# Designs tried in a protein design chat: VHH binders against Enoyl-CoA delta isomerase 1, mitochondrial (ECI1). Part 17

Target 1, 258 residues: Enoyl-CoA delta isomerase 1, mitochondrial (ECI1), of Homo sapiens (Human) (p42126)
Amino acid sequence: QRVLVEPDAGAGVAVMKFKNPPVNSLSLEFLTELVISLEKLENDKSFRGVILTSDRPGVFSAGLDLTEMCGRSPAHYAGYWKAVQELWLRLYQSNLVLVSAINGACPAGGCLVALTCDYRILADNPRYCIGLNETQLGIIAPFWLKDTLENTIGHRAAERALQLGLLFPPAEALQVGIVDQVVPEEQVQSTALSAIAQWMAIPDHARQLTKAMMRKATASRLVTQRDADVQNFVSFISKDSIQKSLQMYLERLKEEKG
Key: E = the ipSAE of ESMFold2; O = the ipSAE of OpenDDE; V2 = 0.75 times the mean of E and O plus 0.25 times the DockQ between their complexes.

## First folded at step 3 (VHH)

Design p09 (from a09 with Y104R; framework vhh_ozoralizumab_d1)
Fold by ESMFold2-Fast, scan of step 3:
Structure p09 (fold): chain B 258 residues (1-258), chain A 124 residues (1-124)
Amino acid sequence: as target 1 above (258 residues)
Amino acid sequence: EVQLVESGGGLVQPGGSLRLSCAASGFTFSRYAMYWVRQAPGKGLEWVSEITGSGDSTKYPDSVKGRFTISRDNAKNTLYLQMNSLRPEDTAVYYCARDKGYSRGWDEYGMDVRGQGTLVTVSS
């Protein structure tokens, strides 16, 4: 299993721990297990809030699984991107309170997950950075991710961050507003429990309708053009130059893991 | 009342194909992950496939990966399993099942409801 779900002692909260070694890459299997785990919690009235964290500290999630995007068929790329879209749509529009307890590095797809949450807490470790760094790999964050970041940190900061592929260390992440709190690593879990309790103090009906109202326009923009976004991704990733770059990167990673 | 009714089983030669259907009623089908599970003669239940509520992502064990495809039509409240390249070891009663929520702690999986099953026999 790639996802561990633990109820915290007390009241209506589950901790969802990412366990997809070595770096919690968003493989098809991991994406599917994340969505199903979320659906199980949403359908169980015992749970009102979920804390998302890594089972192992050091890396929250390294983002997209490059092996899902290299040496495969166009049909595989389409299915993969559809699954990525599904995860974002389900997390972003979830009726549960979502808090990310970021106990490790959080680049690219890891940041995608964190950005869907209602509240973000980052461990105060200079090695743990958060951001959408796709441009540094020669790829582009999709418009719905751009919208999510822009809604969080504002247009000017988002444009600079996306064009340059910035990864923010903790102090800068707090300053720019991509995270809500920075605390010593050993306090991340307790801080997340305190934060989620504050959000759960609000009656579910009012909180859920307000969240839906606030996020409807952003989510609907993807919903109305999912297939076009999939085809854009497939066309881009299938380019020979992109495939060769990914192959070279993966071969270097294999040598390092030897 | 929650109900699941499977159909489409039968006798097939090795290498053949079958499409199973499951008609769901009594709940908001699109909000639940769905599963296909099977039970071979004299064996326990084996997970065969799972699909998210929207149908956008799926998961399979290695034993059927590349041969079986799970899908759903949420407008018709129907779950499907397309089985290709069937093998004698695929012989089993196939059940569709609704995902169970977490009830007692973490990492607890289970099926909430199952249908009556449909028999698939792959001749030797």
Scores: ipSAE 0.427, ipTM 0.760, lowest interface PAE 2.8, mean pLDDT 90

Design p13 (from a09 with R98K; framework vhh_ozoralizumab_d1; at its last look DockQ between E and O 0.02; V2 from the best seeds 0.00; counts 0 for: pae E 18.0 > 2, placed apart)
Fold by ESMFold2-Fast, scan of step 3:
Structure p13 (fold): chain B 258 residues (1-258), chain A 124 residues (1-124)
Amino acid sequence: as target 1 above (258 residues)
Amino acid sequence: EVQLVESGGGLVQPGGSLRLSCAASGFTFSRYAMYWVRQAPGKGLEWVSEITGSGDSTKYPDSVKGRFTISRDNAKNTLYLQMNSLRPEDTAVYYCAKDKGYSYGWDEYGMDVRGQGTLVTVSS
């Protein structure tokens, strides 16, 4: 099991803990378990809010699993990318209040998860950075993720961040607005519980319709062109130069571990 | 009332194929993850596949990965399992299962198995 859920039905809240060692990489299996866990909570009328965090501090999620994107078939890349799209669509459009309690490093796909939430809290540790750093690996953030960042921090800040592949340490993350609070690590959970209670104080119908209204254009842009986005991803990732770059990176990671 | 009705099982030779179906009713099918599980004679339940509510993501154990494909038709409230390259070890009663939820607890499978199942026998 890669997702642990601690329900507090009395409060209407569940804590969803990522447990996919070593770094909570978004493997196909982990993506599937995340979506199913969210669906279970959405189908249970006892829950109105979910706090997303890592089971162990240090890494919230390192992002996409590079082993799903290298040395595999085009059909595998297509299936993987559809799963990534599904996670984003389900989280971004969820009727539940979502709060990310970021107790570790949050690059790339980790930032994707955090950006779908209604509220983001980051532990004040200079080793915990958040951002969409795909360009530093020679790959690109998809348009729907670019739109999500742009909606959060504004066009100019998003353009600079995406082109340069910036990872924001806590103070800069707060300043640019990619997170809403920065607190000592030991206070992240209690701060998340306080924040989610504030959001849940709003009547569900009004909150949910407002969220849908605010997010409809961004979500619909992906919904209407999911297949085209999958083909664009498959074509890009399958390029020899990209595959060689990813192979070299994976071999370096393997040597560091050995 | 939640109802799940499995069909499509039968006798097949090793290397053969079968397609199982599960007709679901009594709940909003497209909002629930669905599972296939099996029980071989004299053994416990074994998970063999899962699929998200939209059908866009799936997961399999190594024992069936590459041979079995789970899919769903949400307009028809139907779950499928395409089984290829069948082996004698795949002989079992196959059940479809609905996701259970957290407020009622989470067993080791997290699944609500209700139907009679459909028997798959792989033998010469």
Scores: ipSAE 0.610, ipTM 0.835, lowest interface PAE 1.5, mean pLDDT 91
Fold by OpenDDE, look of step 4:
Structure p13 (fold): chain B 258 residues (1-258), chain A 124 residues (1-124)
Amino acid sequence: as target 1 above (258 residues)
Amino acid sequence: EVQLVESGGGLVQPGGSLRLSCAASGFTFSRYAMYWVRQAPGKGLEWVSEITGSGDSTKYPDSVKGRFTISRDNAKNTLYLQMNSLRPEDTAVYYCAKDKGYSYGWDEYGMDVRGQGTLVTVSS
């Protein structure tokens, strides 16, 4: 089990904890479990809010699983990217209040997950950075992720952040607005509970419709261009230069762990 | 609990038409892509159609393209398969299946759950 769900039906809140060692990489299986877990909560009327967090402090999610994007078939890449799209769509359009309790590093795909939430709390640890650093690896963020970041921190800030592939430490993350609160590490969970209660105090219908209205354009654009987006990803990731870069990076990671 | 219940199967002559339905429950229907798959006697599962959650995109294998049409009514949580110009080789148990959202195009891994199926027999 890669996702631990801790329900509190009385409070109408569930805590969804990432438990995919070593760094909560978004493997295909992990993506699957995330979507399934979310759907179960969405279908249970006793739940109105979900807190996303890591079971392992220090890492929220390291992002996409590079092993899913290296040395595989085009069909595998397509399937993997569709899974990523699906997770984003499900999170981004969720009628549940989603709060990220970011208790660890949150780069790339981790940031993608966090950005889908309604509210983000980041632990005040200089080792915990959040951002989309794809460009540093020679990778381009998809348009729907770009839009998500832009909608969060504004066009100018997003433009700079994406081009430079910035990872923001807590103070800067708060300043640029990519997270909503920065708190001591030991307060992240309690703060998330307080925050989600505030959001849940709003009538669900009005809140959900407003959220849908705010996010419809970006979500709809992906839905209508889902296949094209997959094709673009497959074409890009299949390039020899990209595959070589990914392979080198994976080898480096193995060396560092060994 | 996710439930899928197929209906509409039966005996039809070659060249005939049949419309299958699948009633879905236990999940947010509009958020998931859906498949029709079939299994002929002695054969494995074969993908026959796919539709996105919104219904804005559909896909077919060459074996049924131009003859089969997948559609959905999200308000009714129902998936449909209109089958025209049926052939004996179309004889199979037909299943509706929910996508996991983890596959581009149908494969066994991409299928989350399927119904009990409905038998379609094409014979003169």
Scores: ipSAE 0.000, ipTM 0.233, lowest interface PAE 14.6, mean pLDDT 92
Fold by ESMFold2, look of step 4:
Structure p13 (fold): chain B 258 residues (1-258), chain A 124 residues (1-124)
Amino acid sequence: as target 1 above (258 residues)
Amino acid sequence: EVQLVESGGGLVQPGGSLRLSCAASGFTFSRYAMYWVRQAPGKGLEWVSEITGSGDSTKYPDSVKGRFTISRDNAKNTLYLQMNSLRPEDTAVYYCAKDKGYSYGWDEYGMDVRGQGTLVTVSS
């Protein structure tokens, strides 16, 4: 069980807690559980909103699971990237109000998840950060994730952040607009409940149609290029130089944790 | 080397129909989104249709929606544009374009226009 769902059907809200040790990496299994859990909540009329948060101390999600991207077959890479695309599409186009209660570090693929949400709350801890730091690893965010960041913080801020691989501490995250609120760590959950209630005070049909209208162009760009995006990822990640770099990075992480 | 060869253009009267073809070679055709774009004399390129690599999704601007249909045959490496109810405003050189794809060093959404194009003239 890598996704814990704590329903409050009376309030119309569920809390979805990430529990994929050690750092909520987006493994194929975790991606699958996230989509299934989201689908179940979307199909249950008791729920109008979901708070996404972490059950792991200090981390919201460390991002894509590099073990899924290293030492595997091209077919595995294709299946993995399809699962990443599916999670993003399902979250980005969800009819539920989505609030991220970011109670830990949120780099790369963790930021992917957070950026799909309607509202983002980050704990005020200088050790936490949010951003798309792929260029620091020698890779780049896919175009549809770049689009999502642009839509959130604007072109120039996104252009600088992506090229430099910036991770924003709480004060800077609020200032640049990648999060909507920064609060003391012990208040993140209560603040998320307050925020989601405000969003749900808007009539569902008007809110949902407006969200769909605002997001249609960005979502459609991936949908029309989905197969090509998968093959581009497979081609890139299969390069010997990239595989060697990923292996070296994974070994460094293992040593730091051992 | 990528090659795109357009054909099927010609002179038609308003209200007429044409079917354009684009023969593709030098790349794995089914992996790439494809486009039709057009260029009226002395003007810039205008996008007129788009289809995913699998062929399962298509898009059109309002100016041609309902009149033009893009399709592909991945077994024959061929892209098509069925144009119905043609208007004088549709007069242009039509090009097919390959999606440039993505290099993780560059953030590209561009269209790769390479062919000579095929002229469509709609007039009495």
Scores: ipSAE 0.000, ipTM 0.115, lowest interface PAE 18.0, mean pLDDT 87
ESMFold2 (binder alone), look of step 4: mean pLDDT 81; pTM 0.815

Design p14 (framework vhh_ozoralizumab_d1)
Fold by ESMFold2-Fast, scan of step 3:
Structure p14 (fold): chain B 258 residues (1-258), chain A 123 residues (1-123)
Amino acid sequence: as target 1 above (258 residues)
Amino acid sequence: EVQLVESGGGLVQPGGSLRLSCAASGFTFSRYAMYWVRQAPGKGLEWVSEITGSGDSTKYPDSVKGRFTISRDNAKNTLYLQMNSLRPEDTAVYYCARDKGYTYGWDEYFDYRGQGTLVTVSS
């Protein structure tokens, strides 16, 4: 399994640990397991909150699996992007309190996951940066992810961050507001447990309806144009120049890791 | 009361196709992941396919990957299994199953299963 769930039914909380080695890349299989794990917890009245973290410190998630976006058919790209959209929609609109306990690097798709949460805690380690760095790879964050960042840190900060592909180290992440707390690495889990307890002190019905109200416009923009967004992604990723760039990046990663 | 009612089973020749349906009622269908599982004569339950609540992500074991397609119509509260290139080894009772709330896995961790529909693949 790529997702480990540690329940604490007495507290109404589960810890969901990412375990997709080597770097928790959002492969099609991992995306599917994440959604199903979330649905299982949402359907169980024992749980009101979920802490998302990595099973191994160092990398929260490296983001989208580039091997799902290079050297494949248009049908594969469409299916992959639908799975990415599903994960974002399910996390962003979840009735559960979601807290990300970011115990590792959190670029691109990792930041997508973190941004869907109600609260974000980052370990104070200069190697653990968070941000949407797609432009540094010659690709573009989709409009619904851009909206999510903008809702979190504001328009001006989001525009600068997205155009430059910024990855924020912990102090700057806190300053810009992309994370809510920065704590010593060994305190991330206990801080997440304390934070989720505060959110869960609010009656579920009122909290859930307020979350839905606040997030409805952003989620609806994707819901009403999912197919168009898929076609835009497939068209963009299939461009010869983009495919060549991704292939070169994957070759470079292979050389660095080998 | 949760109800799952399978249909579409029957006798089909090797290489043929069949589509199974499962009518769901008594719960908010779109919020639950769904499974197709099967039991061949004299064998245990075998997972065949899995689909998320929205229908956008699916999983299959190697034994049926590329031949079977799971899908759902949430407006009609109906789950489907399109089975192509059928083999004698696919002969089994096919069950529609609803994902249980919290579980670590799927095998015997679904909370409701239908009565099943028999699929026989023979010449």
Scores: ipSAE 0.013, ipTM 0.511, lowest interface PAE 8.1, mean pLDDT 90

Design p15 (from a09 with S103D D107K; framework vhh_ozoralizumab_d1)
Fold by ESMFold2-Fast, scan of step 3:
Structure p15 (fold): chain B 258 residues (1-258), chain A 124 residues (1-124)
Amino acid sequence: as target 1 above (258 residues)
Amino acid sequence: EVQLVESGGGLVQPGGSLRLSCAASGFTFSRYAMYWVRQAPGKGLEWVSEITGSGDSTKYPDSVKGRFTISRDNAKNTLYLQMNSLRPEDTAVYYCARDKGYDYGWKEYGMDVRGQGTLVTVSS
């Protein structure tokens, strides 16, 4: 199992822990398990909030699984990207209060997950950075992820961050507004429990409708063009130059881990 | 009330194909992850596929990966299992199941409703 869920039904909260070694990469299997785990909690009226964190500190999630995007068929790339879109749509539009308790590095797809949450808490450790660093690997964040970042930190900050592939260390992450709190690592869980209790103090009806109203335009933009976005991704990732770059990067990672 | 009805089972030759269906009613089908599980004669339950509520991602164990395809038609409240390259060891009663929630784990004992099943026999 790649997702551990620790329910506290008395409090109406579940803690969802990522456990997809070595670095919680968003493989197709992990994406599927994350969505199903969220659906289980959404269908159970005893839960009103979910804290997302890593089972093991150090890495919240390293982001998209590059092995899903290299050396595969166009059909595989399409299926993978559709699963990535599904995770974002389900998290971004969830009726549950979502709090990310970021107890590790949070680049790229990890940041995608964190950005869908209502509140973000980052451990004060200089090795734990957050950001959409896709351009550093020669790939591009999709428009709906760009919109999500822009909605969080503003247009100019988002443009600079996305073009340069910035990863923000804790103090800079707080300053730019990509996270809401920075606390000592040993306080991340208790801070998340306190934060989610604050959000859950608001009546669900009013909170959920306000969240839906605030996020509808951004979500609908992807919903109306999911297939076009998949085709754009498949076309881009299948380019010989991109495939060669990804293959070289994966070989380097394999040597470092070997 | 929640109801699941499987169909499409039968006798098929090794190497053949079969498509199972599951008709769902009594709940908002598109909001629930769905599963196919099977029970071979004298064996326990084995998970064979899962699909998210929207149908956009799926998961399989190695025993059926590449041979079986789970899909759903949310407009028709119907779940499907396309089984190709069938083997004698695929002989089992096949059940569709709805996700139950997290207090009981997932896969075999986290499933809320399992239909009456449909028998698949792979033999000459």
Scores: ipSAE 0.358, ipTM 0.730, lowest interface PAE 3.3, mean pLDDT 90

Design p16 (from a09 with Y104H G110A V113Y; framework vhh_ozoralizumab_d1)
Fold by ESMFold2-Fast, scan of step 3:
Parts: C-alpha cells; sequence; structure tokens
Structure p16 (fold): chain B 258 residues (1-258), chain A 124 residues (1-124)
C-alpha cells in the first residue's frame, strides 16, 4: 500500500500519509491509490477533514514520476496524464477540508498536491522548498496548475515564479503566500490538526458551497478541454528531444544511486 | 484546436525565389514564437528560421542566412518565409511550427504543433 490512512477518532479527521518510496513520486499506481483513498474518506460520514503528509519526513513528494513519461507508448502517456488530471480535479474540488502538512521537499507535482488544499503548513527547514519548478527541467506546468498557483499567490508573483521555476524556502514561501504557516518540523502535525479544526468549525453546507463557488471556474476550464490537454501533453512528451533528455536524466539518477 | 496550414510551395529553377505562407488559427498567434523547418527527401528535420511573437527578433542557420527572410503579420495570423537564391539542396517539405514556450536546455527546435507542410522543389 502506498497510501496510509490513520483516523483521528473523535476529531472527524483522517491523516493520509504518502508512502511511495523513495520520494513519493506520482506514479500511475500512487495516483490511483490517492484518488481511491480520497473517495473512501469522502464517502465515510465519520470524516470531514483530511491532513495530507509524508509517512517519512524529508520529501513531501518529488512530483511526477519520470519513468511514466519516458520509454513508453503514447497510450501510456495519455493514461498517465489523465490520472494526473483526475487527482488534481478530485483534490481541488473535494468537499472535505484538506490541509497539507508539508514535512519535506515539495517541488513540481508535490506542489500540485499542496496547492489543491485549503491550507498549507510547511516545516521550517531550509532544505524543504515548495514551488512549480517545471521550467528548470525544460518542461511546463499545465494551464490548470498555472491557474491554481495564480489563484493562490496572484498573477504577478505566479508569472515570475513559473517562468523562473522558483522553489521557495520556508520564509519566502510564507511571504509570497504559497503556504499559510511555517513552523518547527516537530510541530507540523499538531499545527495541521489545530488548523483543520478551525476550518471544520464552519457548517459544512456553507463552507462546501463557498469552496465550490470559488473553485468552479478554474476546475471547469480543465473539464471542458481535458482531452485537448491530454493530447498536448502526449505530443510534447513524445518529442525525440524530450525523450532523450528524460532518458539522460534517468540514467544519471541510476548512476548516482548505485 | 490549433491549426497551421502552409501554402506557396512549388517547382522553381535554381537561383529563383518563392514566398511561403502559413495561416494560423486556434490560438493567440502574437504570443508565440514561430519556426520554419524543412525535411529533405531521405533526411531529418532541419531548422530554417525563427521569429519572436512580436516579430522584433529573427534567427537563421548559416545554410540560409542572407537568402531567407522570416516575417509575420499578427493582425492576419500569418507567418511568411521569403526564399531567394534557391539551390537544389533547398528541396524539401517546408513546415510552419509553433514554439512550445517555456523550455530551456532541451531542444531549441522544440515545437508543440506543426502544419502538414508544403513541397518546394528546386530543379531545372
Amino acid sequence: as target 1 above (258 residues)
Amino acid sequence: EVQLVESGGGLVQPGGSLRLSCAASGFTFSRYAMYWVRQAPGKGLEWVSEITGSGDSTKYPDSVKGRFTISRDNAKNTLYLQMNSLRPEDTAVYYCARDKGYSHGWDEYAMDYRGQGTLVTVSS
């Protein structure tokens, strides 16, 4: 199992722990398990909120699994990207209160997950940066993820962050508004539980309708062009230059790991 | 739906000239850098020219520099390639292509969309 769900009996909260070694990469299997786990919690009347965190500190999630995007068929790339879209749609539109307890590095796809949440808490460790750094890797954040960042930190800050592929260390992350709190690493879990309790104090019907109203335009933009976005991704990733670059990067990672 | 449609190809004698056009639709044309690329019979794809979205900057490889001129009309969503002093080695299918935008360090010719092409044959 790549997702551990620990209920907090009495609080109406579950803690969803990422356990996809070595770095919680968003593999097709992990994406599928995340969606299934979220759906089970949404259908369980005992839960009104979910805290998302890593089982082990150090890396919240390293983002997309490059092995899903290299040396595969166009059909595989399409299926993978549909799974990425599905995770974002399900998390972004969830009726549950979602809080990210970011106990590790949070680049690219990790930041995608964090950005879907209602509230983000980052451990005060200079090695734990958050941001959409796709451009540093020669790839681009999809428009719906760009929209999500823009909604969170504003157009000007988002454009600069996306074009330069910025990863924000904790103090800068708080200042730009990509996270809501920065706390000592040992306090991340307790701070998340305190924060989620505040959000859950609001009656569900009013909170859920407000969340839906605020997020409808952004989610609908992907829903109406989901297939076109998949074809754009497949076309882009299938290019010989992109495939060669990814292959070289993966080979270097294998050499470094031994 | 992004579409790029090339026209203006044909048979021309060595030393002659041709003007290629590319009609673009389905996107905000002025916000994208554009390329002309070509593929000669039995050879790989070759970069021919590039132009920024504004049209303020152009680049060419040495093989066509001084002979080819890329230009654009953003009001008409049209890209052009003026080809002068044509040589037999310029014989190829010429494609209009859109730059993908944000890539660095992967491929300077990385295109996200390409047209169906127009054939240019330089022969006596």
Scores: ipSAE 0.000, ipTM 0.092, lowest interface PAE 19.9, mean pLDDT 87

Design p20 (from a09 with W106H D107K E108D G110A M111F V113I; framework vhh_ozoralizumab_d1)
Fold by ESMFold2-Fast, scan of step 3:
Structure p20 (fold): chain B 258 residues (1-258), chain A 124 residues (1-124)
Amino acid sequence: as target 1 above (258 residues)
Amino acid sequence: EVQLVESGGGLVQPGGSLRLSCAASGFTFSRYAMYWVRQAPGKGLEWVSEITGSGDSTKYPDSVKGRFTISRDNAKNTLYLQMNSLRPEDTAVYYCARDKGYSYGHKDYAFDIRGQGTLVTVSS
């Protein structure tokens, strides 16, 4: 199991722990388990809030699984990207209060997950950076993820961050507004519990309708053009130059066979 | 700046014990989770233990659970691995690794390995 759910039904909260070793890469299976786990919590009237965190400290999520994007068929790339879109849509539009308790590095797809949440807490560890660093790898954040970042930190900060592929260490992450709190690592869990309790003190109907109203334009932009976005991704990733770059990169990461 | 130096390996008989040490420098040791990973001859890297920055939580794979114990001394910036009931299949180069915090999704690169490792040979 790649997702561990620790329920506290009496408090209306569940802690969802990422357990896809070694670095919580968003593989097709992990994306699928995340969506299923979220849906189960959404369908259970006992739960009003979810804290997202890593089971293993050090990495919240390293982002997209590069093995899903190299050496595969165009149909596989399309299926993978549809799964990535589905996770973002489900998290971004969830009626549950979502709090990310970021107890590790949070680049690229990890930042995608964190950005869908209502509140973000980052451990004060200089090793734990957050940001959309796709351009450093020669790839591009999709427009709906760009919109999400822009809504969070503003147009100019987002443009600079995206073009340069910036990863923000804790102090800079707080300053730019990509996270809401930075606390000692040992306090991340208790801070997340305090934060989610504050959000859950608001009546669900008012909170949920306000969230939907605030997020509708951003979500609808992807919903309207999901298929076009899939085709754009498949076309880009399938280019010989991109495939060769990814293959060479993955080859550098290969281990000695036993 | 970051340095990790492993020591304590050697030749030991099956059933014997060894204690490995890792001297860390160039970073705030107590703020990082630490790992022991090993590479047997002709095999890939295998995770063998982990410990939180505070030392309050440890984890092991089934292959070494009950035989190996990871610990740390944050005042001395030192990580330890106590290995008991050693078996021939434990023969490997053992590496101390800092939690990388940033990885490209490959397990070998999730661990920030800096040192040359220390060789453990379990044989007669």
Scores: ipSAE 0.000, ipTM 0.139, lowest interface PAE 15.0, mean pLDDT 87

Design p23 (from a09 with K59R; framework vhh_ozoralizumab_d1)
Fold by ESMFold2-Fast, scan of step 3:
Structure p23 (fold): chain B 258 residues (1-258), chain A 124 residues (1-124)
Amino acid sequence: as target 1 above (258 residues)
Amino acid sequence: EVQLVESGGGLVQPGGSLRLSCAASGFTFSRYAMYWVRQAPGKGLEWVSEITGSGDSTRYPDSVKGRFTISRDNAKNTLYLQMNSLRPEDTAVYYCARDKGYSYGWDEYGMDVRGQGTLVTVSS
């Protein structure tokens, strides 16, 4: 399985570990397993909080799986993008306390996952950067992800970060506010447990309604135009220039590996 | 009371098609991932397909990938399995199942099977 869940029902917490080698790419399979794992935890009264982390340190998630977006049919692109939208909607609106324990690199789609959480902790390792770097690949972050970043770090910082495709190293990530804490790598797990306990000390009813109130406008903007967003993605990704750029990037990655 | 009622099974020739339905009641259907699982005579349960609560994402094992399609109609509390290019080895009782949660520890197939099932026989 690509998602390992370590429950601690006595504490009301589960640790969800990403295990989709080599880099936790958000393939269609992995997106589906993530959503189902979240749904199982949401339906289980034993759990009030979830810590999201990688099974192995080094890469939290490399983001979207480029092989899902290149050399495929329009129907495949549509299905893939619907799955990406589903993951974001389910995580962003989850009634569970979500804490990301970022023990590795967190670009693009990895940052999408982290941004849905209530609290973000990043390991203090200069190799572990976080950000929405889509523009460096000639593609764009969807409006709902742009809205999520803007809500987190503010309009001007988000505009600069998105246009330039910035990946923030730990100190800069903390300074801009894309993460809430930066701690030594060996302390990420214990810090996440401490943080989630603080959030779970708040009565669920009040916390959940406040989260829903704060996030409703952003989530609803996607909900009301999901199909249009899918069609925009399919049209954009299917452009010959975009397909050629993605193909060249994939070929370069293959050459670097062997 | 959670109830899952499967229907649509029957006898079909190899290469044929069947569409199974599952009527769900007693829970908020749209909030639960749903599964189709099957049990061939004398064997254990085998996972056949899964679908997220919204219906936006689906998974299949290699044995049925490209031949079977899971879907759901949340307004009607109904789960479907479209089965094409059926093979004798697809002969089994097919069950509709929902996720069971993690109260019993983590489990790859944490499923709650509630129905009688529907028999699919692929023969000629």
Scores: ipSAE 0.268, ipTM 0.670, lowest interface PAE 4.5, mean pLDDT 90

